VH-VL binders against Imidazole glycerol phosphate synthase subunit HisH (hisH). Designs and how they scored, part 12

Target 1, 225 residues: Imidazole glycerol phosphate synthase subunit HisH (hisH), of Colwellia psychrerythraea (q47xb5)
Amino acid sequence: MTSAKNVIVDTGCANLSSVKFAVERLGFEVTITDDITIIQQAEKVIFPGVGSAKHAMKNIKAKNLEAALQGLTQPVLGFCLGMQLMTESSTEGKKSSTEGNNDDNTSHIVPCLNLIPTNVEPLKAQGNRLPHMGWNTLTQVSNHPIFKGISEGDYFYFVHSFAAPISEYTIASCEYGSTFSAAIAKDNFIGCQFHPERSSALGSKIIQNFLELDSTELNQELVNL
Key: E = the ipSAE of ESMFold2; O = the ipSAE of OpenDDE; V2 = 0.75 times the mean of E and O plus 0.25 times the DockQ between their complexes.

## First folded at step 1 (VH-VL)

Design p16 (framework fv_narsoplimab; at its last look DockQ between E and O 0.08; V2 from the best seeds 0.00; counts 0 for: pae E 6.8 > 2, placed apart)
Fold by ESMFold2-Fast, scan of step 1:
Structure p16 (fold): chain C 225 residues (1-225), chain A 123 residues (1-123), chain B 106 residues (1-106)
Amino acid sequence: as target 1 above (225 residues)
Amino acid sequence: QVTLKESGPVLVKPTETLTLTCTVSGFSLSTYGMGVSWIRQPPGKALEWLAHIFSNDEKSYRTSLKSRLTISKDTSKNQVVLTMTNMDPVDTATYYCARIWEYDSSGYPFDYWGQGTLVTVSS
Amino acid sequence: QPVLTQPPSLSVSPGQTASITCSGEKLGDYYAYWYQQKPGQSPVLVMYQDSKRPSGIPERFSGSNSGNTATLTISGTQAMDEADYYCQAWDSDTYVFGGGTKLTVL
């Protein structure tokens, strides 16, 4: 059966089994796939990621997924690197190195999918250890539907050295030496810097809220952070 | 707190299969982005990466040795196992296991190393 | 992946600056890492992602990587810094080590 209601995008860069089990534990069926047709026809798309933005973007391009992902109109939820890939670019990559090009004045920027117009940069930890690893709180939380039952001060699991800054797309914030976007959203694209699949009952709540999401709820007027 | 330890020194005859076990403590092999690599160093020569395995069971091997190498893990025993077939005297080296991290857009390859184990291949 | 070339040896006097180079085609397009290895001991990570220093490594260690050359710089070199130093490049699923540089502090 090639028809799937819920899909996890296989870009080759994600801890896919952990995400699949987190979804299945909630009673939902989900399919891991890199098939463009299955992804486009899904009702919900989960876009996880682990590894480097440079490597992930190479895999996305190699699988011809870039245009397909950019054209999705159904709700899409990204985790960690998946959130970062939704932005315009990541300064995570040392060099772009595309086609052997060593253009030094732009080479430290990895272009991403540009689904949410913000950028990923090194986390300004101000003397705190990197990576930002472990449990930390959401300092501000918007009224976005994925946060139903989630409050300021709730703990989520983080492991990252790079983050998106606070912007008009921020729907939750976190502080670790500096304030950064714990979650971002624009239209049907939603990204979480934390790992819901590793965040116990509260993380499961995020996943459940997303999978139960009616796309009409995304048309609500949201509080900007 | 973090330690890695290779199984004891081994004498292998030419054409035999080498099996080495790395036992880890102070971290879990199921930890997100965590992995273990095997690296060898022949006497008086450079370090040479052989293989790695990550928590999600993702594996990679040195291209020139790929047909001879197998890496696996047993998370319940906190062990990573490397096997290498068709051993030759030129494979005589100190073999290390080392921790590797890959998470979001960063990593710390080889931040903790085992003490190393001597593998001697002789007839 | 680039082939990494290091000078086989380098000698400095105590208190002098040691600069250990690692050369490879377009090495600046990869992250460079540096390991210190003393006789009979395991390698120790002393520099990661070109210029970042691990906890416990003295501030006199610094790094750079541009064009075709990565450099590990040790300012005010001490007798305890005498060791073999290996550079390493990391690109996705592959890891390449240089041939090593023996640093002698006389």
Scores: ipSAE 0.124, ipTM 0.620, lowest interface PAE 4.8, mean pLDDT 85
Fold by OpenDDE, look of step 2:
Structure p16 (fold): chain C 225 residues (1-225), chain A 123 residues (1-123), chain B 106 residues (1-106)
Amino acid sequence: as target 1 above (225 residues)
Amino acid sequence: QVTLKESGPVLVKPTETLTLTCTVSGFSLSTYGMGVSWIRQPPGKALEWLAHIFSNDEKSYRTSLKSRLTISKDTSKNQVVLTMTNMDPVDTATYYCARIWEYDSSGYPFDYWGQGTLVTVSS
Amino acid sequence: QPVLTQPPSLSVSPGQTASITCSGEKLGDYYAYWYQQKPGQSPVLVMYQDSKRPSGIPERFSGSNSGNTATLTISGTQAMDEADYYCQAWDSDTYVFGGGTKLTVL
């Protein structure tokens, strides 16, 4: 098997075509695969996701991707649920979006990949309608390399009912009833809660910045929010 | 008032390529969130989703037919086009286009449908 | 390729309750939608996001989703409800329709 420079991980829980198109539109080659060897050998890994953490983790385990993903040393960018899966765990409630679980109408905690030591929780919408859906602005943006050319006040597309809270790993924030992490990062792992592939030119810029990222830049101490 | 209308040949020969056009009115394909799918239904059989074009021009195809299908849109004409290569009598069906308001990746329902156009594949 | 499974047919007497099921591997994670199709007509949306009724759809129509099974329920079934019913969902990067259920009102 020929190594791929850029890989989109196929967990079975994502709009893979949309992500692939977004990457290719920028002029980059990318391979969609669940092959562990190809993923491990890739220079860049995109980790998209939609739906529930429970289902995604189930698929990841079924595909034997868990250990492989945890062992990746190259840059990895998680999209939406993909970001959430990078955390220690996700607390999911009733189905109000594709992220929700309607099992017994009760909340449950889903262990995730534990790449970034934070937890995903129900979004504190403070009376606002859930899910958080549509265009919203980043309220704070760090100097993380993926945000090159991105500013506070820029719009991105969100669809979620769960979120990572503000933590030392937050590299961008957003407001929806409360402040939550629009993006988080630790080491070679980066996650965006918004959908870069659905966020027009700015979303494309995020993807491009990631694909052009020098791995050495991730080792730099960054100013967190 | 939202309307979709399918147009194209009603008769196609085997191995030929089918080209269908969906003309939309009452909304703009340039509006973010406006997605369109093609769905077909063989006579007396079930609905079968074929392809979707998202508002941002990204595309999704039925896996089994991906190699034969191409979906595109012309926002200036407010039209969506589907091409299907190597047509076979088994592809005889009523072809529909339908609108989705996009929600996440799954979208909202197909809330408006065209009347459909019957395409017969025969020598 | 993802599959949604429906019973091919269901018969009910007028006034009885009809329950049409739709089963799929990811239906517990994604919303189900339901369409009614009468002969010679385009499908009409009758239920969205598992249990929400579009405007104009009678209250006798209801929907639910438990586990990996969505259910369309028609209480007090009327002759006019005789039609084919299709469930639909997003699954594995594609939209998927069920095989359809022919509802006959006896």
Scores: ipSAE 0.021, ipTM 0.581, lowest interface PAE 5.9, mean pLDDT 89
Fold by ESMFold2, look of step 2:
Structure p16 (fold): chain C 225 residues (1-225), chain A 123 residues (1-123), chain B 106 residues (1-106)
Amino acid sequence: as target 1 above (225 residues)
Amino acid sequence: QVTLKESGPVLVKPTETLTLTCTVSGFSLSTYGMGVSWIRQPPGKALEWLAHIFSNDEKSYRTSLKSRLTISKDTSKNQVVLTMTNMDPVDTATYYCARIWEYDSSGYPFDYWGQGTLVTVSS
Amino acid sequence: QPVLTQPPSLSVSPGQTASITCSGEKLGDYYAYWYQQKPGQSPVLVMYQDSKRPSGIPERFSGSNSGNTATLTISGTQAMDEADYYCQAWDSDTYVFGGGTKLTVL
């Protein structure tokens, strides 16, 4: 075989084995790699991420992966930080910025892969503990193909202090002090703020729906929330 | 039970290279979001952060000491290693390793600390 | 190059309120963390993300962070609270500690 069918992108995150195991439990083969050719030739790409957006983007650039990831046309599914890296930018190490002069506003904003026109900002938890950690429900769910068999009120595992706001790219929502995007999508790029690999049977269903996705299913107009 | 334990104590001569090993147990350095720092405390003085290694193997160093410090990890041995070159009597301190469990891009506390190890640089 | 400034010492009587300050340029734009260190011991986390208590820290400990100043407040101070207290901040890739405050409970 000259290429792997399913690929997990090695962004420098050290805990990729949980994602690989989750895929293999479903009966699919998957390869963890940072090889551009293997990634570009794959039929399905999983884009996990852990840690900070700044460090993840630094690793992506050091591995010369930025342009390759931006050029992918096959289905791509991002988990947690992986979803956040699909946006235009993330605020690094900063909580709500209601005060005056910073050194340079752009020095506190981490440019990401710019695949989905939204941004990542501090979660407005309204006095709730950060990070948002634990099981929580989806409050709205679109008819996007990855949500086959998934309904409003279904539980998924979350751990994050930053989130994308509700936008035209939102395909599922969740509430934790405020409403945020539990999932976003544009074209072939799909991102979940929750961790499907840690979300038991329903998380496995998300992964399975993604891996079984026919590329023609993404050519259809998506239903907004 | 989460623990971190520094190697030593150690006596070092001026100009020699210090190597300290932090051995962790009760968690894996390959675990999602695990990071480890080295922090020192000279006798009667405040805590001074030295270096950090992130879960993705990225590293950061205190700017004033960057040319003297190297941090690395061996995930299979659950060890984090600090090397500090050209030791001087002013570097005499208790050296700690401490854990951060980072879940996302926000900063997190050092939630577990080693007991510390005394490094004495002989005059 | 953020610098975190704490008063070197503070004395309170048992039962009184202790307020330990940590000052830094635009410190309120970042999360502040607090550690307690007793003689011969490693530091222990007592406050994170400005105002959140770790499990096992008494409710008499509280925190705030706004503008240039973070404050750790201990209500009903007890003899067991006598220790050094350090504030800490993170600026995306480096960590900085305050100079420490020695709290004496007379």
Scores: ipSAE 0.025, ipTM 0.586, lowest interface PAE 6.8, mean pLDDT 85
ESMFold2 (binder alone), look of step 2: mean pLDDT 90; pTM 0.922

## First folded at step 2 (VH-VL; framework fv_ofatumumab)

Design o13d (from o13 with heavy chain N30D; at its last look DockQ between E and O 0.34; V2 from the best seeds 0.00; counts 0 for: pae E 9.9 > 2)
Fold by ESMFold2, look of step 2:
Structure o13d (fold): chain C 225 residues (1-225), chain A 121 residues (1-121), chain B 107 residues (1-107)
Amino acid sequence: as target 1 above (225 residues)
Amino acid sequence: EVQLVESGGGLVQPGRSLRLSCAASGFTFDDYAMHWVRQAPGKGLEWVSTISWDSGSIGYADSVKGRFTISRDNAKKSLYLQMNSLRAEDTALYYCAKDRYSSGWYEFDYWGQGTTVTVSS
Amino acid sequence: EIVLTQSPATLSLSPGERATLSCRASQSVYSYLAWYQQKPGQAPRLLIYDASNRATGIPARFSGSGSGTDFTLTISSLEPEDFAVYYCQQYSNWPYTFGQGTRLEIK
């Protein structure tokens, strides 16, 4: 059996190279794996995600990872889709025909891992382009340990069309037509809507802060927004 | 392995229409944004259009906006470009390209061999 | 829109030499820059993503550097198969844009 201190979960539909490289440039070793035992025994778990929530959840279930991920007690950090998979559900919105008549008025609800009691909904961009793509500021930042050295007004890279609303689990916010959760957390589960692996020095700081956590830092009473 | 195969190009008169197709294999098509990029004879690369995995976000170059329509059929693993009101300056080799990341809009890691569109009277 | 200007337009070198290709953006693209290689009659091939990461299967002689507005592709020791046209591309903001290309020719 192989063991690893830091693990990136291989959900089967994500391109994990950028995250692995970002971790390795910080001087940490990391293993990409879908092996339940290796994931459960890791000290830190990174749960990246890009692509459709539908395919990611199908792969997680096909690999029998759902219960294992739900049972993790060590720090877990999710990026973008990975954060969204930590919620109760994700709406992918209404799908339209390519020819203009939108016969399919039903939304597609994807049940997720149900780790943080909130949901993901279409970003209310109020006339702004979707996806929300580019650099934007954090408008509020809590004292959560992941944000050591991070302040309100700091820039991070976003690319997403869906977001979690502001809730008691929000640990950072951002505005793009409306205010949404730039990051959420509950217990050991932490999610960022932005892409730390693509957010330059401050993104690297998020990853480093996460990898340097010890269990006592998450036992503190956390101040959410 | 990942393959993208374009088709539907040809010689056409100005003002006419063509529909390009791109058949995808070797990856989960539904998880990736897809792109069209063109290259006029002897010229560089020009981005034409992008469509997200769920068709919820679509972008066009200004030169084709209103005339071209990108679409995808995830069940058939196919990408399309409907080109209406064709002009001589649309003459190019049209490439289908896969985004490197699921649902992201980053870089193009796989390209087809292209299909030639020639618009000439 | 973000304009990418590549220099030189043509670079004439011999196998074994070091090639240095430049790409300058009209505004910051951070690290969201890729490099592509294109040989005659072939599709472009991704070489470098995120300014400095080699794509799968790309030899170690290719390296990328830079951030913000100034980027460089370096080929440490040219092989005969490296003589081609090279394009940079930004994906920081829509519309995506390419540089006009640098032709790397055998001297």
Scores: ipSAE 0.006, ipTM 0.541, lowest interface PAE 9.9, mean pLDDT 85
Fold by OpenDDE, look of step 2:
Structure o13d (fold): chain C 225 residues (1-225), chain A 121 residues (1-121), chain B 107 residues (1-107)
Amino acid sequence: as target 1 above (225 residues)
Amino acid sequence: EVQLVESGGGLVQPGRSLRLSCAASGFTFDDYAMHWVRQAPGKGLEWVSTISWDSGSIGYADSVKGRFTISRDNAKKSLYLQMNSLRAEDTALYYCAKDRYSSGWYEFDYWGQGTTVTVSS
Amino acid sequence: EIVLTQSPATLSLSPGERATLSCRASQSVYSYLAWYQQKPGQAPRLLIYDASNRATGIPARFSGSGSGTDFTLTISSLEPEDFAVYYCQQYSNWPYTFGQGTRLEIK
């Protein structure tokens, strides 16, 4: 198969059409694929996701993508669940039953791709409705190259009930009852909790910045939040 | 084959309560969010409520907030809708629907045949 | 809430003809739009998700297009079984909302 410059990974758990559209309207070519060879040979990889980490990881394994994704050396950008899947694990809360059974207090930890050494946990919404759904602002923004032209106070679109906490890997933050990582990065792996493809012109700017990113820029020491 | 079977519908007076159930089969129930959607006689579709796979995320339509409670038992592969303080405008065919993806808020790929709720004096 | 307006309310066509149904959103829903088919006495059936993806088992004659506020469902060549009510639905914002439906009837 022919090599593709830009690839969207088809995990079976993403709005691939929206992501593809967002990339193409910027004038970039992109291929949706679950072909390992094509993914490995791509210059840029977009890793979108929606739904549960459990379900997504099952699909990733079923498609034999796990090792391939872990071995990627080119820039990779995760969207929403895609970002979460880049972490060590995701604690997807507890299974609850209100019918005849007591609340299961057992937390379900889903092992993820372990590309960025942090963990995803239930969002501490402090009484706010879950999921966090809609437009919200970045409260801090690092000098990471993907945030070129992006400022604190800028709005992005969120849809999530789980989040990565603030860590050394946080490159942008957001407030929703508590402070969480709006974006994280380590080495060639970058993740956004928000949906760039749903975030209007600023979201498009993030995508553009990524697709135009020089790999050498990722080797530079960046100021993290 | 995915199957969703609703039950619990009936005729009730305003102010009364009713509990709907949905029995699911043919898929890994605890991997998917579930939804209730209703349709009044001769009318269109109205989203009622959503619950994530782990019950960690729940949504309600404004028209039912404070009166309806969505819940699930993953061990029994069942979805429920407790309806309190029923009103005439709650009269509808109530559908159980499966989400295409879990723990998110997305489209409905499978529907039950529905159970009828009639609220009348 | 996001209001979805479908047009026309009723579409009368004959088998073999091309059907074009419109769904307009009061604000952008990006590509988070689905189309459903409902026949009399039956539950809705998912046709299209994410604006342009055909659901499993849906014939190729069905296609979805659009983004933002304007969406279209197209049936390239109508079959007798295609005469039904069609609904669009957005899942971009709370609350989920449906269009009022387009009734596709046989001429």
Scores: ipSAE 0.017, ipTM 0.599, lowest interface PAE 7.2, mean pLDDT 90
ESMFold2 (binder alone), look of step 2: mean pLDDT 91; pTM 0.923

Design o13y (from o13 with heavy chain S57Y; at its last look DockQ between E and O 0.03; V2 from the best seeds 0.00; counts 0 for: pae E 11.6 > 2, placed apart)
Fold by OpenDDE, look of step 2:
Structure o13y (fold): chain C 225 residues (1-225), chain A 121 residues (1-121), chain B 107 residues (1-107)
Amino acid sequence: as target 1 above (225 residues)
Amino acid sequence: EVQLVESGGGLVQPGRSLRLSCAASGFTFNDYAMHWVRQAPGKGLEWVSTISWDSGYIGYADSVKGRFTISRDNAKKSLYLQMNSLRAEDTALYYCAKDRYSSGWYEFDYWGQGTTVTVSS
Amino acid sequence: EIVLTQSPATLSLSPGERATLSCRASQSVYSYLAWYQQKPGQAPRLLIYDASNRATGIPARFSGSGSGTDFTLTISSLEPEDFAVYYCQQYSNWPYTFGQGTRLEIK
C-alpha cells in the first residue's frame, strides 16, 4: 500500500492547495488524500478546514473519515475550522434553507469529532465586526513545542466568527472583544484557530515545528494558559 | 415543480440483477445529492444509498453494500441503482429522493412514487 | 447504527384534538432529525427538518421540538387529512435511519 510521511486530509476544503504549498515551501513532502489507510499510516497529519462545521462534518462522515480521525495516534494539526472540528461541538447559526420560507436565526449545535473536550461557540466580539478577519496577535503563548520560536505579540491571520473559549486545553490565546483560544491541544491533537498557511514566516514556522515534532514531546506535561 | 419518476422495478429470482432509474425534473439536478430509500411491504422506511451532486461521495447501507451500486448522470438528470445478487429481503418499493440542501446531504424533501422490486423464487 | 424508537405505535384521536408523537434516539443526533408523513399508497412527505423547522407548504399546525435524543412532533388540531403514518429520521450519522413509525388513526 502507498504510504505518505505527511498527509493533508482532504475534507473538501478550498484551502487544500494553499496548505500543500505552504508545506512544500518548507521542503517537506506531503500528500493530499481522503484515503483512510494512507491517513492512518502517515507520520504527520494536517487537518485543514473551511466553511461551516455542519458541512465539514457531513463531508467527513460521507468519506467515512470520522472514526479514522478519532483513532489517529500520530500528531494531528488542525487549521481553523479543522481545529474547531476537533472539539466536542460547535454552536452555529442556522442557515436559511434554499427552499424553506422560514428564515430562523436560531443557533444549533453541530457535533464534531470530540478529540479535545471543549466547545466552540460564537465569538464574543463585544461590538467588534464579525467575522474576526485579518492579522491579530497572540496574547499568551504556552511552552507547547508547536510554538517554538513564537512569542506573545506575534501576528497571525484569522478568519472566524466562532471560537473555543479559554480552557485547560488552550495553548495560545488571542483578543478580539474577548479572550479566546488561538490554539488548543490534547494528546496528539493540536489545533490552531488562525491560518498558518496564510501567516507569513511565523505561520510557516508553526507548520515546520509541527512537521519536525517528535511525537513523544506531545505526551509531556505542558504548562497551559 | 419537482418531479422524480422511478422505473426499472419488476419480478426477479434470487441472485439476479436489476437496474433502477430515476428521472428528475423541476430543479437543478446537479446541485443536489440524491438518495434511494426502500420500503418492504407493510414495513417502514430504510435508507439504501446516497450519492453527492458530483458523485464524489457515496454511501450504502450495510445490507446492500457490495451488491448495489448507485450512480448518476447529471446531463440526463438521472439517478440509477444497479442491484446485483438480489435477495428476497431486497423486496420493496424503492423510492428516489432529493436532498433538501444543495451543498450537502441531509434529509429528503421530495420523493418519487417508487418502483416495486420483487425478489422471489 | 442509531436506533430511533417512536411512540406510541398507534395513536387514535378525533379531528380537532391535539396529537403528540415521540421519537427517541439511541444516541444524540443533535438537531439532525426530520419528520415525514406517509399516507396509504403515497410516498413520504417531509414535514419537519432540523428538529423544528417546517418544510415548505406544511401547515402551521405541525410543529417539531427537541434536541439530542428526545424529539416530539405536535399537531395542534388534527384535520381529517392528517391521519397517516409518521416517521422520524436522523441524518446525523451514517447509516441514515428511520423510526418504525407511528400510525395516527381516526378514533
Scores: ipSAE 0.023, ipTM 0.603, lowest interface PAE 6.0, mean pLDDT 90
Fold by ESMFold2, look of step 2:
Structure o13y (fold): chain C 225 residues (1-225), chain A 121 residues (1-121), chain B 107 residues (1-107)
Amino acid sequence: as target 1 above (225 residues)
Amino acid sequence: EVQLVESGGGLVQPGRSLRLSCAASGFTFNDYAMHWVRQAPGKGLEWVSTISWDSGYIGYADSVKGRFTISRDNAKKSLYLQMNSLRAEDTALYYCAKDRYSSGWYEFDYWGQGTTVTVSS
Amino acid sequence: EIVLTQSPATLSLSPGERATLSCRASQSVYSYLAWYQQKPGQAPRLLIYDASNRATGIPARFSGSGSGTDFTLTISSLEPEDFAVYYCQQYSNWPYTFGQGTRLEIK
């Protein structure tokens, strides 16, 4: 029986070392694991996902992690695909519906962890190139504790073709042809569409704010989004 | 020791096709994005294409889009570039490169020695 | 597409001198810029990543600086093996691009 303060969930086929190094550069210890007991006993859980939602959900189920992740009560932070897996579902496939131009009679829907009741769909880029790749600003930022020292207009690194729409769970927004959720949260689950590990000093501040988060701070009601 | 070995280059006429291969060893191939970069004789470097570790994200330079197809076989630890409708401007030394970040597709920390493609009448 | 412009095109110096190579981007690439060295008949070698971090095994005489649009590679005291072509590469936005190169040659 082993315990670790900070844990990165090992979701399968991807190398998680870049996230681990980003945490370690801040002076925190972190353990990559898929051991349910170690994850459940951790004080902070990081859930980075890579690749497609379909592949990631298959790996999570094969590792018997789905129920364990859904039952976590400590702070959990997901990056990019990790954020998307926190939603109810993600549309993915060769072709998806586009605003005002539907060539496909059906969409491929991947059920996700259903931690935050919103969904992920193709980003409505409105003539901009996909994927949305590069530095972009947060256009609105709530008072959520992970945003200490973060303001509207701050730059973060994005690389994605799918996004969660604006909803009551949105804690930061970004514009790329349309406005989408740059971050979402519900209770102890927090997700960022951007890549904090690739976002230089401000990305490091997001990770640091998360790792220093007190669970009491997560019960604070949102006031500005 | 990381090794990348390109093969499949040669002399071809314009309009023909050629398939390049890159055999990888000395690292966990499935964790890294892979790239093709080319260098025309006496010229600088030009990024050609990138493929993520799971083939979920693929990028092409505008000069090759629609003609070249990047692919990978993670079981064989191999990267491929199918080059169709070749033009004289495609004449170059083609390098296979490994991405530095396990979850990224940005900078290239290891390069092969390249394979030469010559497109001429 | 982000254009990287390197200057000078050719730099002629002697061993022991300081070399300063410039790379300017057509728009901000933040800190996501790498430097490569290429010797004749060899593949490029990564020197600097994220504008200022030396890659593994790169001597301390190489340093990078800058952010945004203006970047510099400095070689504090040239060794004979440093005479080569140097390229910058941005990875801030797709498509990724290289500069045209600076040829560092013996004066």
Scores: ipSAE 0.006, ipTM 0.477, lowest interface PAE 11.6, mean pLDDT 84
ESMFold2 (binder alone), look of step 2: mean pLDDT 91; pTM 0.918

